# Designs tried in a protein design chat: VH-VL binders against p39998r288to527. Part 5

Target 1, 240 residues: p39998r288to527
Amino acid sequence: VQLLEMESITSEFFSINSAGLLENFAVNASFFLKQKLGGRARLRLQNSNPEPLVVILASDSNRSGAKALALGRHLCQTGHIRVITLFTCSQNELQDSMVKKQTDIYKKCGGKIVNSVSSLESAMETLNSPVEIVIDAMQGYDCTLSDLAGTSEVIESRIKSMISWCNKQRGSTKVWSLDIPNGFDAGSGMPDIFFSDRIEATGIICSGWPLIAINNLIANLPSLEDAVLIDIGIPQGAYS

## First folded at step 14 (VH-VL)

Design m2
Fold by ESMFold2, fold request of step 21:
Structure m2 (fold): chain C 240 residues (1-240), chain A 119 residues (1-119), chain B 107 residues (1-107)
Amino acid sequence: as target 1 above (240 residues)
Amino acid sequence: QVQLVESGGGVVQPGRSLRLSCAASGFTFSRYGMNWVRQAPGKGLEWVAIIWYDGSNKYYADSVKGRFTISRDNSKNTLYLQMNGLRAEDTAVYYCARDSYYGFAFDIWGQGTLVTVSS
Amino acid sequence: EIVLTQSPDFQSVTPKEKVTITCRASQSIDEYLHWYQQKPDQSPKLLIKYASKSFSGVPSRFSGSGSGTDFTLTINSLEAEDAAAYYCHQSDSYPYTFGPGTKVDIK
């Protein structure tokens, strides 16, 4: 809750809206991930190999989903990185206005959306690109897996299928969770006791604030190799 | 285990044609750009042609443009070089070479196949 | 077409001493220069990619530097097995080109 309250205070008190923080995140995180994909040496016109593929797993949440789609837009806009997004709900069921807005821009920049794990696998085969990065943006600091699923067994089954697919991609594929991996409690960093399925993240991208529960994540997430703090332009006065 | 094996070299008369093959194994062939590079006896390396991973783009050295055609069959994991209008100057060992994972460098080379063009 | 030149054409070097090979491009190729070693009667092998990145399994005595038009391959302590021809290669633009080669012999 502490990190959510700091973001709210920053937005209202310092006249920095959530859209500004989102864009700073997307720009800086995209530069970081481009370097992980080979940077300038690889991401150039006339490469005879396929462009790298990034898959985004996103929720209908301003905090996580909107950031993920803005990030995806920045990754694919240059034409050197392929990006496919799968939402935790059907695309037709999106409700959050910022998620809808960022999704519209993402599509205009060449980003792709699929509506099932099956469609994701079909698109991957057609592109003939290995998935090199999965971005897990299903859970934010204010949302748990059970909050995402609600009482819908259909949504819960969909999320479990997405987690299963993601965890099968381990090996050379790197899984970067935004803020907190799906299936972990944001306050403690301990596994969610009400839901057993968890993203086996290899990295965590922190948005503006250090992840205070990192020790518990390290202890309960043996796949974790790295964590990075992305500057989103929060004024230093808000850190006090 | 990663391997490239050229075949189809031999002795041919000027003006004739020859097709080289390069069999790939131990990697996902359809995910890599492929090149032909040649080396005349006692001479340096000369890049000949490239074909992109999906066959969509092909580029050639000026010395062979219009006479040579690079192609690939991803279902057979095989790279080809069709050489028409052969000249004495085309006499060389022909290597196939794979683009590196990030591209642009040649990280795997075959053993080469000798093409000799003489009367 | 981008012309690559190499110097020297030939070096005869005593074991354990330093070897320096230069490659010059006729126009800027940024970092898209690669170095290959070809031992007698063998296929070329990649040593250095993107001017300065060592390829996997290449001994640490090999290093590359440079950008733009001037590039250097260095062998810090020559071993007998390093007797070979060394080629630079640009992949900045088609057609790709190789330098003419530098032969390194052991004294």
Scores: ipSAE 0.711, ipTM 0.893, lowest interface PAE 1.0, mean pLDDT 87
Fold by ESMFold2, look of step 15:
Order: C-alpha cells, then structure tokens, then sequence
Structure m2 (fold): chain C 240 residues (1-240), chain A 119 residues (1-119), chain B 107 residues (1-107)
C-alpha cells in the first residue's frame, strides 16, 4: 500500500505515469541482472559458449507480471540472453491490459512463452543453455499466493508445480523474486500460513518496496543471499 | 576431475594427413567453445582454430585455413582437428583448450600431443 | 589481424622483486586481453582474464591492468615457482592472437 501511494503521488506531481515507472524498473533491473550474468565481458556477439537462459515465472498482474515481462524484454532484446516465461495461467487467458501489452512487445523482441512446466523443461533441453536466473514474479505486494491460488484447483496445481520446478533449480541457479517471494506475506515478510509452498529465493529485487519486512524474510528464508533496491525514478519531492 | 587429453600426434611426411582427438571429461562439454593452440619447438603459442559449443561456427588462423578442419562430437565429448597437406611449419605440440565460463579466455588446457612433419 | 608485442623478451629477477610485463596491441581491443603462464615442459595456465580479472586460484601477487592497446601483468613479489614464460592473448576478434612471450627466470 505504501508503494501504491508513492506511485500515485509521483504520477500526479511530476507527470510520471505507471508506464514510466514500469520502464524505469525494467531498464535498471535488467542492467543489474546483466552484470550478474557477466556483463559485456560475456554478453557480446561471437561468444562460442551458449547464451545464458533466464526463466520468468509471472502472474497476470500489473504489479508483478507486467514488470517481469518488461524486464524480460530488456534482457532478451539484444540477443545475448535467452528468456522463457511461464505464466500462472494460460497465455490465452491473460486479462490485465498492461501484461498483454508487455507480453506482445516481449515476444516481438525474441522472448519465448511456454504454457506448462513440461513445455518449459522441453524448451530448456532444446536450447541447451545454462539456466542461471529464475525471476519469480508470481506474487505482487498487493496480493498473496493464497489469493492467486484460491480461484481454482487448476491454478493452484499449476502454481505448486511452478514452485516445485523453481526450487529444484536452486543449485547453481540464482532465484530472484520481485519485491516479495511467492509464498510470503507482503506486509510482514512471514510465511503464508494458508499455502504451504514457497519460492526459495536467493535474491530479492525491490522496486521501491519498504524494507519493513526484510528482517522477517531473512529469518524465514535461509536460501536468501542478496537483496537490491532498484531506483524507479520516484522524485525526492514525492517523499516530502 | 575437469580434464582434456589430446591424442593422435606422431611423425608424418610432408603432404600427409593426421587427425588429432581431444577427450573431455568432468564438465558439460556441449556447453563450451573449444580451441586448438599449437607451439612449435622453442617458439611461442599460436592459436589455430575454434569451434562453437554446438558446432555452428568455426574459425581458423590464416596459416591453416583450407588445410585444417576443426570438428566435435558432443555425444562422445570429443574435439577433433583434421590436418591435411601437412608442412614442416606445422611441426608443434598441439593443445586443446576450453573457453572459460564467460567465454573468450582459455581456462582448461590439455597436456598436448606432438606432431612432427619431416621427410 | 591484431598483432600483440610483449616487453621485455626476457628477465632474470631476484626473488621478492616486482616483475612487470607489458603487452601492446596493434589496435584497440578494449579489455579483451588475457594472460597465461607456461612453466617449462607444462601446458599454459590462465592467470588473468579481461585485462584485470584474476582467474580462480591464482595467487594474489599476480595482477593485470590496462585497456585499449596497452596492458600490464605484474608479479608483486616474485616467488621461485614463478619462473616461466608469460603470454598475452587477445580475443577481441578472430583470428585470436598471442603475444610472442616473456621469459622470466630466477637468479
């Protein structure tokens, strides 16, 4: 809620709308992740090794899914990073207008979408790229995993399989959750007691998210190695 | 654990052919570009050829272009160098070398195999 | 094709002294230069990648610097085991090339 209020104030006072904040996030987060993948020492033409693979797990949500797809676009558009996205729902059932918009651009920039964990695994085998980053964008700060899962048993089952797949990748793969890991309460940072499955994130990418929950998250997520706050361009005057 | 082992070197007459092999172990061979580098007796290192992880691209030093062919069999974890039209100037120890994780540098080298071209 | 030159060709150095080896490229190669050590009768070993990034397990006495056309390998305090030939290598463009080498001996 605090983030929502800050974004509204920023839009009105400085003529910056939600699309502008989304783009600032995508640019800055992609730069951060590109450095984690080796930067321009690795991410260039004529590399004889395969491009790294980034997998995005996304919901049909402006607050998380749209940010994730914009981020994915910036990662894959230069052709040096392979990106595959798996949504919590079928792609053809997307309803959020910004998610649809960002998904269309993402595909035009070379991003790939699969509709099941099975299809994801098949695509990974075909590409023979190392999966180095998973981006968890299934839960936004304004809804819980229980909210997403409670709409149907099919969606709940899909989310559970996506979490299971993600947690099996944690070995050398780094898992970056946007704002808050799937399976944790956004306000407190405590595990969600109504849904037992949780993303075992190794890093958190915060987009202006207050750090109030960080201590609880550290205490309850032993896999966590890092957290970063991405500047999304909220002017200093908005904080006064 | 991670190692490269060359084989197939020997003494051959000028104009003959020789095929070198490089057996890889301890890493996912199909995810790395591979190189051949040679060193003539008492001389420095000379890059010979590269093949990309999937075999899609190959590049050669001008001194061997048209005579040497680099190839790989990812199912056998093996890198090859087919050397045709051998000349005295090709006499060298031949190393296979793996591109580093981020690429471009050579982080693992074999022990080398000696090729001698003489009449 | 990019020509690399190295200086000096040969050094005989007392233990604990600082050793400096330079590599010059015939055109800018940004930071795409790497350094290798080759001890007598051994295969080369990677020391420094991308001009200044130490390879895993390389002693801290080895460091690299430079960008563009001028590059330096430094051994801060020479050890007896560092007697070897040292080569620079550019991977900016094909064909890849090596410098002619610098031989370092212990007095």
Amino acid sequence: as target 1 above (240 residues)
Amino acid sequence: QVQLVESGGGVVQPGRSLRLSCAASGFTFSRYGMNWVRQAPGKGLEWVAIIWYDGSNKYYADSVKGRFTISRDNSKNTLYLQMNGLRAEDTAVYYCARDSYYGFAFDIWGQGTLVTVSS
Amino acid sequence: EIVLTQSPDFQSVTPKEKVTITCRASQSIDEYLHWYQQKPDQSPKLLIKYASKSFSGVPSRFSGSGSGTDFTLTINSLEAEDAAAYYCHQSDSYPYTFGPGTKVDIK
Scores: ipSAE 0.715, ipTM 0.893, lowest interface PAE 0.9, mean pLDDT 86
Fold by ESMFold2, fold request of step 21:
Structure m2 (fold): chain C 240 residues (1-240), chain A 119 residues (1-119), chain B 107 residues (1-107)
Amino acid sequence: as target 1 above (240 residues)
Amino acid sequence: QVQLVESGGGVVQPGRSLRLSCAASGFTFSRYGMNWVRQAPGKGLEWVAIIWYDGSNKYYADSVKGRFTISRDNSKNTLYLQMNGLRAEDTAVYYCARDSYYGFAFDIWGQGTLVTVSS
Amino acid sequence: EIVLTQSPDFQSVTPKEKVTITCRASQSIDEYLHWYQQKPDQSPKLLIKYASKSFSGVPSRFSGSGSGTDFTLTINSLEAEDAAAYYCHQSDSYPYTFGPGTKVDIK
């Protein structure tokens, strides 16, 4: 896909490594989401109301999971925002080195991880924080939901439970998908033909390049209200 | 219907005690910081005390520190103010006020309850 | 404790004219200043939060500005129902404090 090629060219030709692009995304996306949560006026430790809660649904993927955990770190590191992450696999089954690295830093910065939807729901009750944002980072632009599940019925059922939980969040909760909502084809923006469960995203956060499939997402995702493009610092020459 | 209703005001002698209540309805009480604000007859507003959403922190105006205690019962959606060692200068209408959703401002106020400290 | 002062103490204003009320803090309170309206025999009502953000349902003739130590509430084209006392309130640090109030009357 063209964005994957741009990132590779950026790393190879312009000497801008993938870790730098990841950090630029995390900083800029966290600033955007902090503004959606009320910004500096609200996000202050003296606030007598509970901190807002952000829930991250992440895969073991460099291109979505790693970005999500870096983003989560930036959201929670000053103590103004509570962040809980639930992975599509068990935490001890993480394989991607960047996801593992970002997860370690995330936890040291005060981020929390739960290993089931049940544990997530228990944590939400204990915290008594309103869930205001769900970040969907389960699917990247280079894979389908079927690719994430593979042949594992355990992973597939876990992903379905996570989608079900996410879509139950109502009221003022906003669901922001990174690049492509889980359950949609990244190339076309059409629903996945072999997997009927999908995230009912209210917003999409695009990394560095507008999502080509946006028109089809608009047509097939009636919950979608907004889309934003986050600058990650890809040089102009990489677009040629 | 978001509402705050104060009660427990009355006429008391100096040195006595009084307990005010504020009943909350129409919102998730346990997610908001709560305040007491008073207004002496013909005078301006004076902030009295705050209690955080979970009761973990309480702060008071210097004029009442050591004499007044703010508390809350989240299971009953009720805010309280225990006023001990009452003085004539404590005579006021007492309002309960809710912190706004993003905090720091007071977006919902009760009608107030009058406390008169007189010999 | 942060002291807030307001100016003027009192204004008598012809309908449709502009009203300006100032609030000065004894130290910087950034944007943590809020404005309330209190009509006779009523509870206060929030008008402006965080110096400049209008509260929901507040008429557009009310606006706030300022930061740090100097803040202004403006009523463009005063209406008869705007006769009230106006208070500034800081929530930058405990104890929270109010200004002494500004009474606005209709001539």
Scores: ipSAE 0.719, ipTM 0.894, lowest interface PAE 1.0, mean pLDDT 87
Fold by OpenDDE, look of step 14:
Structure m2 (fold): chain C 240 residues (1-240), chain A 119 residues (1-119), chain B 107 residues (1-107)
Amino acid sequence: as target 1 above (240 residues)
Amino acid sequence: QVQLVESGGGVVQPGRSLRLSCAASGFTFSRYGMNWVRQAPGKGLEWVAIIWYDGSNKYYADSVKGRFTISRDNSKNTLYLQMNGLRAEDTAVYYCARDSYYGFAFDIWGQGTLVTVSS
Amino acid sequence: EIVLTQSPDFQSVTPKEKVTITCRASQSIDEYLHWYQQKPDQSPKLLIKYASKSFSGVPSRFSGSGSGTDFTLTINSLEAEDAAAYYCHQSDSYPYTFGPGTKVDIK
């Protein structure tokens, strides 16, 4: 909620629109994650090993989906990183105009989309790339998993499968949640009492820093190792 | 226990052929570029060849180009070096070496197999 | 091809002394320079990767520095077990090449 307000102020008072902020986020966040993937030393031409694989879990019910797709675009556009995205709904069921737009660009940049966890596993086997990062962008700060799951039993089952898959990747894979890990309340940082499943995130990438939420996440999410604030170009004056 | 084990070395006359093998175990072989490196007796290390993780690309040192062929069978976790037209200067211990996880450095080496080319 | 040179070729060192080995490239190779240790009758072992990153299990007394064309391997306090040959290796471009090696003996 606070982030939405800040974005609104930024747009109205400073004429920096949400599309600009989204792009800034994607660029800076991709730089951050590329470093985590080995940086320039690894991510270059003539590497005889397979490219690393990044998997994105996204929805189209909030801004996190669009942010994730933009991030995915920046990760895979050079060809040094492979990216696969799985939505909480079918690709043909996407409703949000920004998510659809970002999805189209994402695909043009070499990003792949699968329609199920099973398809994801098959794609992983075919690519033979190590999954090193999962980007958790299903919930974001605009909705809860209960909100997403409440649309249908099919979607609820899908979300649970996605969470299960993500959590079993841990060990050799790092999980970075956008804004808030799925299964937690974005405002308070407390576990969502209406949805029992949650992502065991190892890191958080956010454009806003709710201090209270972060403290509670640290207390309630033992898997959390890191948190990074991404500069998306919100002027200091927007905070006053 | 990640390891590489070379085999196929021996004594051979000039002009003859020899095929070396390197058996990999303890890791996902299909996700690593593999190299051959040789060392003549009492001399330094010389890079011989590299093959991509999927076999899609190969590079050779000029000293062996046209004579040696690097290949791999990922289903058997085995790296090969076909050596044709062997010369006395090819006499060396031949090591197989795995690219590091990020690539470019060699983090795992075999024990080596000796190839002696002599009349 | 990129030619690597090393200095010195040989040195005999007393235990606990500092050892410095230099590797120079004929052209810039950024950070794609690696160091290996080879003890007698053994296979080479990776010590330092990407100029300055220690490989897993390598004692802290070993360190690497440099970028571009000039690189240095340092053994801060030499131990008897460190008697070996040391090689630099570039992976900036094909063909890959090694330095001629530096032999370190213990007095």
Scores: ipSAE 0.897, ipTM 0.948, lowest interface PAE 0.4, mean pLDDT 94

## First folded at step 16 (VH-VL)

Design g4
Fold by ESMFold2, look of step 19:
Structure g4 (fold): chain C 240 residues (1-240), chain A 119 residues (1-119), chain B 107 residues (1-107)
Amino acid sequence: as target 1 above (240 residues)
Amino acid sequence: QVQLVESGGGVVQPGRSLRLSCAASGFTFSRYGMNWVRQAPGKGLEWVAIIWYDGSEKYYADSVKGRFTISRDNSKNTLYLQMNGLRAEDTAVYYCARDSYYGFAFDIWGQGTLVTVSS
Amino acid sequence: EIVLTQSPDFQSVTPKEKVTITCRASQSIDEYLHWYQQKPDQSPKLLIKYASKSFSGVPSRFSGSGSGTDFTLTINSLEAEDAAAYYCHQSDSYPYTFGPGTKVDIK
């Protein structure tokens, strides 16, 4: 083989917790998901069918939670998509400043929050809306599911219930994980050896940079059908 | 498989009433808006009425307002059309039609039931 | 009420030829126009939804185009089984309305 001189392109994850990058993510990801839900043709006033339901599973202690709530806000603000969020902890126990900020705005835009899987199921029956998308934002690159679960048996049990509920969704429900599906190691893309439960994601939403572990995820996540890179407005010249 | 079956058609005198039924099977009836569409002999299609998935809203063509009532029973997977004050111009085949998954188009139609209003 | 007109009222067409049917709305209905086929003594069948989106199982020879007030249904190469009446339908606003229909016969 002939050696060729190649310009190296170094992938580097920028801080997503910057307010500007977070908002760019939320706008662009919401547009992508609205198209998956049928777009303008479906998402309008006077549709005699029920509005689609999107469920967000989020944690307090990673970057994915804030992104998920900002995304949820953009989905529900038009009044054509119903959004319900369930946190890995009680809403009253949220500590992350960005998660708290985005949650406050999300609620003002009509987003709903429930505090248990049983409350989620009750809300689903009341709405009689098909759950078409679940957004998995329980884990991120900087905090594993086992780190979060390991500090409380109550939180661990809650996370397992949320995973079980998510994996029971059938048929046309699509499960989109933000950056890395929960239950997988962010660096390798292999199953997390310290926590056995895993989300059976059907898609991955990558924030700004391609997911470098995608080949291992494909090999170990047979439910995975799609991966998308969402432009967050990374400045020109940030690439090597 | 997905199916709509109309019933209740027949011959009736002007001024009388008739109730049409549409039995749905093979899909989650309570998640779809439902319509009645009619077709007079040798004529085109005429939209009659719609009822939303939960029964919360109903809309009618001007030609039937005040005389026809659309309703649904989601526990029985059945759509209804109550037709009062029938006139000769109401003579038609009546179809029930389901809104498509994303709404607004009619993707499943029944076989139709004939209503004849004759003196 | 939004009035839909169709042109032509009737076409007699040699097999394999192209058929064009036009639907015109009395006001803008964006993309909320749908096309149906009705063969003799049968229920209507959805062909095209939202002006240009083919319904599942519809042969590729059928296509739709247009937006706003002017819409077209095209049959690129007419087959014998395509002899039918064709109706446009608007669902932009209540009351929903249908066009008067276009009858297509095979020569």
Scores: ipSAE 0.716, ipTM 0.893, lowest interface PAE 1.0, mean pLDDT 86
Fold by OpenDDE, look of step 16:
Structure g4 (fold): chain C 240 residues (1-240), chain A 119 residues (1-119), chain B 107 residues (1-107)
Amino acid sequence: as target 1 above (240 residues)
Amino acid sequence: QVQLVESGGGVVQPGRSLRLSCAASGFTFSRYGMNWVRQAPGKGLEWVAIIWYDGSEKYYADSVKGRFTISRDNSKNTLYLQMNGLRAEDTAVYYCARDSYYGFAFDIWGQGTLVTVSS
Amino acid sequence: EIVLTQSPDFQSVTPKEKVTITCRASQSIDEYLHWYQQKPDQSPKLLIKYASKSFSGVPSRFSGSGSGTDFTLTINSLEAEDAAAYYCHQSDSYPYTFGPGTKVDIK
């Protein structure tokens, strides 16, 4: 909510639109995650080991989805990292125009999209790349998991399946949620009382710091290990 | 419990062929590039060859190009080195070595197998 | 190919003394330089990876530094068990190459 306001101010008073901010987020967040994936030491095309796999869980209806796809684009564009995305809906049913746009570019950059958890598992088997990072971008500040699930039973079931899959990942896999982990209220950082399932995030990537929410999240999410604020280029004047 | 065990070494005459094997255990073999490194008696280490985790790429030292072939069978967790046209200078202990998780460095080595080429 | 040189070829050191081994590459290899220890009748062991990162289980007395063409392996306080040959290895480009090695003996 606060972030949206800041973005609005940034656009109106500084002529930096949401697309620009999104790109800045994607670039800087990708640098961050690449370091988590081993940095320069690992991320070369000449590496004789398989590329690491990043899996993105994204919604098609909010800004988090668009940000995630942009991030995915930057992660996979050089070929050092393999990226697979699974949406909360069918690939053919994307609703948000920005998400669609970012998805097209993402695909052009070598990103892969699957339409189900089963397809994801199959793809993982085929690629034989270690899943090291899951990007959780199903929920945004303006869209709760309950809201998404409330659209249909099919979507609810899909979301639950995605959460289940994510939480089953073990070992070197880390889960980075954009803005707020699924299963938590974006405003308060408290567990969502209307949706019992939650992602056991190990990290948070945000472009705005709802400090209160983060503190509550830290208290209620034991798996959380790290949080990073991504500079997306919001002018200082916008914080006044 | 990660382990590499070389085998197939022995004494051979110049011009002959020999096939080395390296059995891997304790890790997901198919997710690691594998190398052969040799060491002549009393000498230093010499990189021989590398094969990608999926066998898609192979590279060799100039000294063995055209004569040696590196291969792998991921279903058997085994690395191979086919050595043809053996020369006296090929005499060495041959080690198989695994790329580290991030690649490029060799973090696991076998005990080595001795290949002696002599008339 | 990238040629690696090492200095010194041989070093006899008293326990607890600092040991410094240098490796130089004929061209820049960024951080793709690794150090191995090999004791007599044993296989090489990875000590330092990517110029300065210690491999798991390696004693803290071992450290690596450098970038580009000049690299250094340091043993801060030599232990008797550190008597061995030490090799640098570049993996910047094919063919991979090793340095000629440095033999460290204990006085």
Scores: ipSAE 0.899, ipTM 0.957, lowest interface PAE 0.4, mean pLDDT 94

